VHH binders against Protein CSN12 homolog (csn12). Designs and how they scored, part 2

Target 1, 185 residues: Protein CSN12 homolog (csn12), of Schizosaccharomyces pombe (o13873r232to416)
Amino acid sequence: VIFHYYLGIVAFLNQNYKNASAELEIAFSLCHKGYNRNLELILSYWIPTRILVNHQLPTKNLLSKFPNLASVYIPLTRALKSGNLGEFGKCLQKNETLLAKTKIYLTLEGTRDLCIRNLFRKTWIICGKSTRLPVSVFQIALQVAGTDLPKLHVEAILANMISKGYMRGYISRNFETVVLSAKDP

## First folded at step 4 (VHH)

Design Pa (from P2b with F103W W105S; framework vhh_7b2m_4)
Fold by ESMFold2-Fast, scan of step 4:
Structure Pa (fold): chain B 185 residues (1-185), chain A 122 residues (1-122)
Amino acid sequence: as target 1 above (185 residues)
Amino acid sequence: EVQLVESGGGLVQAGGSLRLSCAASGFTFSDYAVGWYRQAPGKQRVVVASIYSGGSTKYSNSVKGRFTISRDNAKNTVYLQMNSLKPEDTAVYYCAKDLSRYWDSLSPEDYWGQGTQVTVSS
């Protein structure tokens, strides 16, 4: 248990999330059911790693066994599932001191792009799954979610989402069109 | 990362059979439940059959007794054997990863494959 836990933490701190996830999974599987504190320590690093790498969220069933984790992750998972950027930001801010102390803050901040992806996916679905959506539609989606950004910044977000593979091909024409029509700062 | 690739669909006469395959990669296949879903023209996508990591199965009432779901953990593949096909079974069939009881999908649609078309003629 201890050996794989330490290997997982070292990998996590080195931002080697695939190895961190593998080691923490082994540690979790080997941990005795009665050692809730040890399970909680493993989960404190495994949960953010699973969100970032595997795009998986802890269930309420899992979190119900760990009240300290539940207070952080129930609101965060709700925000991530719904693409609610405002709630996501509030959750991180509320727990900033604890998350920074454990070096988890930056990993969870890294999941913000997944929140944006879910927001954009919901927007795409609402618009009838069209392959052509103006940048303005995503700008409005971000505004409704509490983030009022100029078109240039929205284009940058879309470019980032495409480069990360979170959006694949179905908006590339709109991106090319927007680049041509974009206003300079 | 996670990829699900469906195959085995086609055109078949009523009363015929087809075997669908779903090849999975990018996750520890044996740890997850996997399901078959279908979407008929003008209808919502609905679950057809599920197989859990322990091997237990669940079927929708419309296919119970005619369809059989199975998995081969060594090949990271899930199968759907479809017998006594009816025109009502005409749909695009998708496989999807069901997360463990401790983990939910952030976006279930990210884990859908392209689907495989099944057409049952009268």
Scores: ipSAE 0.201, ipTM 0.601, lowest interface PAE 2.3, mean pLDDT 76

Design Pb (from P2b with W105Y; framework vhh_7b2m_4)
Fold by ESMFold2-Fast, scan of step 4:
Structure Pb (fold): chain B 185 residues (1-185), chain A 122 residues (1-122)
Amino acid sequence: as target 1 above (185 residues)
Amino acid sequence: EVQLVESGGGLVQAGGSLRLSCAASGFTFSDYAVGWYRQAPGKQRVVVASIYSGGSTKYSNSVKGRFTISRDNAKNTVYLQMNSLKPEDTAVYYCAKDLSRYFDYLSPEDYWGQGTQVTVSS
């Protein structure tokens, strides 16, 4: 158990999140039933890696067994699901000291792009799932979510989302419009 | 490094059959439950079938009686035999360790990778 836990932590600290997730999963599966503190230690690194790498959130059933993790991840998962950037930022700031001590802060900060993706996805749905959307629509969505940015910065965010495969399409700068793939927007 | 690679998809006529394969590496395959999932355009990813380490299986109601999940622990492979295919079975099919008890997908639009495309013509 402890061997795979330490292999997972070493991978995590080396930013090797896929290997970290794999090792931590093995540690979790081998951890003796009733060793809640050991399970909590494993989960403290496995949960953020699952969010970042696999785009998965811990269930409320899992979190109900670990109150310390629940206090961090219940609000964070709610913010991520809603695309609520303001709440996402507040959750990270509220838990900054703890997350920084365990070196998890940067990993969770890395999930901010997933929060933006969900915000933009909800925006797309509200706009009738159009294949062509003005950049200004996403700018307004970010403003409503607590982030007031110039159009150029919004375009950079959209380009990043497309680059990461979180959105499929391209940006037409001549018309200041995002053109989304009809198949995989 | 944990890897699961799907294959076997294609175009098939309604009423036909298709067999999907998922090759696993980077973990002790026999110790884990593995599931087949599918996602149609504009719809959420849903579990289709799961097979547990002991060999017990679970199926969604939409495919029960038509699909059969099996595993070959010696080859680290899980299979999905799809019979009596319907146009509504058209989707990208994915395999993954079954962790649904502990983790949910963030978004219905989450992309696990390429998967394998199954298209059933009417």
Scores: ipSAE 0.263, ipTM 0.684, lowest interface PAE 1.7, mean pLDDT 80

Design Pd (from P2b with R101G; framework vhh_7b2m_4)
Fold by ESMFold2-Fast, scan of step 4:
Structure Pd (fold): chain B 185 residues (1-185), chain A 122 residues (1-122)
Amino acid sequence: as target 1 above (185 residues)
Amino acid sequence: EVQLVESGGGLVQAGGSLRLSCAASGFTFSDYAVGWYRQAPGKQRVVVASIYSGGSTKYSNSVKGRFTISRDNAKNTVYLQMNSLKPEDTAVYYCAKDLSGYFDWLSPEDYWGQGTQVTVSS
């Protein structure tokens, strides 16, 4: 158990998140379910890596067994799922000291792009799943979510989402429009 | 490090059979549930068969009676035996650990690995 836990932590600290998630999963599976302290230590690193790498959120059922983790992750998962950037930022700020001590802060900050992805997907749905959307629509979505950015920065965010495969399409700068794939967005 | 690698896909005529394999490259214990999923072009990803740590199995209605999922814990391998294949079974097939008791997908369409292509001609 301890060997896979430490391999997972070393991978985590070296930002090898895929390997960290795999090692921590093995540690969790080998850990006796009665040893809640050991399970909690494993989960404290496994949960953030699964969010970042696998785009998976801990269930309320899992979190109900670990009150310290629940206080951090119930609000954070709600923010991520709803695309609420303001609440996402608040959750990280509230837990900053704890997350910084355990070296988890930067990993969770890395999940901000997933929060933006969900915000933009909700925006696309509200706009009737149109294949053509003005950049200004996404700018307004970010503003409502608590982030007031000029169009140039919004275009950079959209380009990043497309680059990461979170959105499929391209930006037409002549018309200041995002053209989205009608199939498998 | 544990990886699941799909194999066994190919081109087959309607009514034919294929056997898919999902092999763990690392040491994997039998306490995991494992599922076979498929995604056809332009369609959402769906689960077709699951096998749980206790040996119980579940199948989607579209494949029940035609597909059989099985597990060889000594070889760390999960199989999907596909019989009486139909053109509608054409898809990329994926295997994955079922962690639904611990984790939920942020989006049901989140990216999966490469999988194994099954094509059934009419």
Scores: ipSAE 0.284, ipTM 0.695, lowest interface PAE 1.6, mean pLDDT 78

Design Pf (from P2b with L99T; framework vhh_7b2m_4)
Fold by ESMFold2-Fast, scan of step 4:
Structure Pf (fold): chain B 185 residues (1-185), chain A 122 residues (1-122)
Amino acid sequence: as target 1 above (185 residues)
Amino acid sequence: EVQLVESGGGLVQAGGSLRLSCAASGFTFSDYAVGWYRQAPGKQRVVVASIYSGGSTKYSNSVKGRFTISRDNAKNTVYLQMNSLKPEDTAVYYCAKDTSRYFDWLSPEDYWGQGTQVTVSS
């Protein structure tokens, strides 16, 4: 269990999240009936890795067995799933000391883009799943979520979403419009 | 990098059969539930069938008795055997990851494959 745990931590610190997730999964499976502290330590690195790389959230059933993790991740997963940027920021701020101490803060900060993706996806759905949306629609969505940005910065965020594969399409700067794939934006 | 690649779609006459395949990579396949979804033109995507990590299955009422979902964990592949096809089954069929033992997908709809077109004539 210890061997796979350490391999997982080394991979995590090297930002090799795919290997980190694989090793931590093995450590967790070998320690399934083990002492809760050991399981909690494994989950402390496995959960943020799964969110960042696999876009997966811990189940409420899993978290119910680990109250310390539940206090951090129940509100965080709710914010991520709903695209609530304000709540996401508050969750990270509230747990900043603990997350920084365990070297997890930056990994969870990296999931902010997933929160933005879900915000934009909800915006797209509300707009009738149109294949053409003004950049201003996304600007307003961010403003409602507590982030007031100029159009140029919003375009940069949209370009980042497209480059990461979170949205499929392109930006027409001449018309200040996002053109989305009809099948899967 | 999670990838799902659907195949096996095509044009078939009413009453015919097709077998769809979804090859998965980038995640621990055996730990996750996988589902088949479909989307007809101008309609929302709806669930067709799901297979859980333990092998249990669930079907929508519209396909129960006609479609069979199965998985091959050694090949990281999920299948949809479609029998007694009807014109109303015409749609693009998508493979998606649903749930796991310990983790749920953040947005199941975002992790679609490219889809495979199924067209049932007459």
Scores: ipSAE 0.268, ipTM 0.680, lowest interface PAE 1.7, mean pLDDT 80

Design Pg (from P2b with S107E P108Y; framework vhh_7b2m_4)
Fold by ESMFold2-Fast, scan of step 4:
Structure Pg (fold): chain B 185 residues (1-185), chain A 122 residues (1-122)
Amino acid sequence: as target 1 above (185 residues)
Amino acid sequence: EVQLVESGGGLVQAGGSLRLSCAASGFTFSDYAVGWYRQAPGKQRVVVASIYSGGSTKYSNSVKGRFTISRDNAKNTVYLQMNSLKPEDTAVYYCAKDLSRYFDWLEYEDYWGQGTQVTVSS
């Protein structure tokens, strides 16, 4: 049991998240359901890894059995689903000491781009799924979500989203972004 | 290392039937629950049916009574028999280790492998 947990933690600390996820899954499956403390330790590393690598969120059913994890991940899950960057940042800040102590903070900070992706997708839908959107529309979306940034920084965020494949399109010389439907990546 | 390959999708008229297959390799198949998931355009990926290592099954309310999941541990294969198909069943169907008890998808357009396309015409 502990062997796969150990391998998972070592992979996690080395930022080898795919191997960490695989080993932690095995550890979780092998762990007796009566060993709640051991299950919670495995989940404390498996949950952030699943969010970052697989874009999956823990279920309410899973979290109901682990109150300490629920207090962190129920608000974080809500913020990620709604694209609420302000609440996302507040959740990380509120739990900063615990997350830093367990070396999970940076992994969860890495999921910020998923929150931005969901915010921009909701913005695109509200704008009637237009193929052309001004950069200012995304700037306003970020401002409403609690992040007030200059257009230059918004363009950098958009470029990052395109680079990661979260958005299909480009930023034109007229500061316009062509956003294609992401129904089939 | 873990590989799951879906097949059996296609075009079918409403009221028709299709059987999907999922061939598994790279893990001890009999020890794991395996599920069928589907994702319609613009929708979140959702669990359709699951079969556990002990043979028990679970179905989403939308397919209960119409779909049947089964497994053949000797062939490392999971099947989804789909009867009384409706246009609403149109989606790309995916096979995966069943983690639906623990995790759900964040985004509707999240990246995934090829899957198998099921299209039900009216």
Scores: ipSAE 0.204, ipTM 0.640, lowest interface PAE 2.5, mean pLDDT 78

Design Pm (from P2b with D104E P108E; framework vhh_7b2m_4)
Fold by ESMFold2-Fast, scan of step 4:
Structure Pm (fold): chain B 185 residues (1-185), chain A 122 residues (1-122)
Amino acid sequence: as target 1 above (185 residues)
Amino acid sequence: EVQLVESGGGLVQAGGSLRLSCAASGFTFSDYAVGWYRQAPGKQRVVVASIYSGGSTKYSNSVKGRFTISRDNAKNTVYLQMNSLKPEDTAVYYCAKDLSRYFEWLSEEDYWGQGTQVTVSS
């Protein structure tokens, strides 16, 4: 168990998240259920890795068995699912010292884009799944979610979402309109 | 790294049969549960069948009695035998490790890989 745990941590610290996820999955599967402390250590690195790489969230059932992880991840997963960027930021700040000590903070900060993606998907649905949406619609969505940003910053966020494949489409020449694929935003 | 490659899809008439294959690499296949999932146009992705490391199986109500999931650990392959196909079975089929006890998808749009298209004509 310890061998795959160490390989997973080394991969995690080197930002090789795919290898980290694979090794930590093996460590978790080999770990006896009676050793909750060992499972908690594995999960402390596996959970953030799975969010970032696989876009998966820990279940309430899993978290109910680990109160320390539940206190961090129940609010965080709720924020991610709802696209609540303000709550996402508050969760990270609340746990900043602990997450920094375990070197997890930057990995979870990397999941902020997933929170934005979910916010924008909900916005797209509310707008009737239109293939053409004004940039101002996304600016208002961010404002409602607790983030008041200038137009240029919203355009940068949209460009980043498109470059990562979180949104499928392009921004028109004057940056007034986002043209999205009909099937997926 | 972990790789799951689906194959065996195609066009078939209602009442026909197809056998899908999922070839796995990059992990200890025999230790993991593997599931078949499907996504029809405009609908959410749903689980169809799962097979656990010990060989036990679970099916969605819509396919129970018509579909059979099996695995060949020597070939690192999972199969989905689809009999008595209906037009409503038309979808892209995906295979994935079944970690649903521990993790859930952030959104239904999350990437699953290429999948294999199954089209059932009436």
Scores: ipSAE 0.292, ipTM 0.709, lowest interface PAE 1.5, mean pLDDT 81

Design Po (from P2b with S100G R101E; framework vhh_7b2m_4)
Fold by ESMFold2-Fast, scan of step 4:
Structure Po (fold): chain B 185 residues (1-185), chain A 122 residues (1-122)
Amino acid sequence: as target 1 above (185 residues)
Amino acid sequence: EVQLVESGGGLVQAGGSLRLSCAASGFTFSDYAVGWYRQAPGKQRVVVASIYSGGSTKYSNSVKGRFTISRDNAKNTVYLQMNSLKPEDTAVYYCAKDLGEYFDWLSPEDYWGQGTQVTVSS
C-alpha cells in the first residue's frame, strides 16, 4: 500500500495528476477498511485529483466517514454542483492555510473552470437549451454568481471553455453570440 | 462525448447464465474504475460490481460468488458474467465510469448508458 501511496504523492507534487490518480486508486483499493488514518491520507490527495482530472465529487457517504475531509469538501462540492463561484472562492479562502500546507491549494484552484462550466450549463438549460445564446446572458450569469466582468473578459472565459472541450461551438463576435453544437453543446 | 453502451441482456430461466458487455468510448478507459449497476422497477439504482483500473474487484453481497466482473482495456469493454441467476436479479443493468459508493459525477445525468434489460423467470 505504502509503495503506491508514495508513487501517487510524488506524481501529485510533480503535477502528473493522471498518474497520481492511478497510483492513489491502487493504494486505496489495497488499504484495509479498518485503517482509517491511512485511508484519510490517501483520500486527502485522491479526492482533489479526482475532481480535477475525472470531474468527480466525493459522496456524502464517503465524507461521513472522515469528518476532517467533510469540513472541506461538503461546502466545496455544493459550490461546484451549483456553479456558485462566490461560495467556491470562499471555501478555498477559508481553508487556504491548510490546503497550502498540504500542497493541495493549486489543485483545487484548478477546479474553478469546472465551477464555471456548471454555471454556464445551468444557464443554457434555463434558456431552453438554445443553440444560440447572447454573450450578455453568460455575463449576467457571472454577475449573479458574484463576478462582474466586462464583455471582453466574458468572451475570453467562453473561449477558454470551448478550447477545453467544456462547451462545443464557437463565438460569433459580429453578433456577440455563442453558437452551440445542437448534438453536443 | 463519453458513451457507455450496454448489451447482452435478455430473458433467462432461474439458475441460468448471461454475460453482459459494456463498450466505452470518449475517455481513456484504462485510467478509470468502471461499475455495473442495476435498477429494478420501483427501486433505486444500486451498485452490483466494480472493477478498478488496476484490476481489483468489489461485489455487492447479493451477487458475491455468482457474478464476475472483468475488463478488456484493449477493447475498451467491461463484462459482467452472471451465473446462478435468481428472479430477484431482474432489473435494467447499467455500466458507469467510477465508483458509485465513493464518488459521483459532477454532471451525472450525462454519463449513464441506455441500459440492458435482464429478466429472470421463476
Scores: ipSAE 0.281, ipTM 0.685, lowest interface PAE 1.4, mean pLDDT 81

Design Pr4 (from P2b with F27R; framework vhh_7b2m_4)
Fold by ESMFold2-Fast, scan of step 4:
Structure Pr4 (fold): chain B 185 residues (1-185), chain A 122 residues (1-122)
Amino acid sequence: as target 1 above (185 residues)
Amino acid sequence: EVQLVESGGGLVQAGGSLRLSCAASGRTFSDYAVGWYRQAPGKQRVVVASIYSGGSTKYSNSVKGRFTISRDNAKNTVYLQMNSLKPEDTAVYYCAKDLSRYFDWLSPEDYWGQGTQVTVSS
């Protein structure tokens, strides 16, 4: 099992997250359930990889068996699901030393855009799924979520979401409005 | 990475049968659980049947006794044998690694698969 675990860690450190997820999944499936420490080591890299690559969050049932992982991931999954950027940032800061030591911090920081995506999607739904939304409504959403940014920075975030395919549309700077695609906003 | 591709769907009359195939490309297919899921238009995706690496199976109440999931590790394929089909079985069917015991989707839109359409006429 050690073989697939090490292959997974090497892929993870090399930022080959799809390969890391595949190898760690095999390691987890082959690991004897009585070896909780080995399962925890596998999960410490598999969980952040699943969030980043597969957009999946660990279940409360899984986390209940690993208190050290639960203390990190229960609040983090709550923040990600709700699009709560303030809580997301607090979770990373609270666990910064441990996450940095294991080289997981940057991987979880990489999931921040998923938190923003969920925040903006909820904002769009609350606004009646309109195809035209003022940039200011996203600015207010970020402010309510704990991030008070000037309009220029909000526009940069929106441009990044569009470039990553998390939002479909464009920004009309003349009217300070986000125009969303009718198909997949 | 392991890619799972669904096939075998089609149009069938109520009471008929279909066999769906889930073919894996890549390695270590036998080492994980595989589930069949279905999604009717406008409804949530639900698990229909799961098969674990040891061969044990689990079925949803709506299909128990009518559907049989099986695994051929030599062919890297999981099958769903559907008998006594009903119009309510009409849906797009998907196969995926069954990690529902360990992971939930962050958002319903995060699944990216083509599926295979099953239509049961009355």
Scores: ipSAE 0.296, ipTM 0.694, lowest interface PAE 1.6, mean pLDDT 80

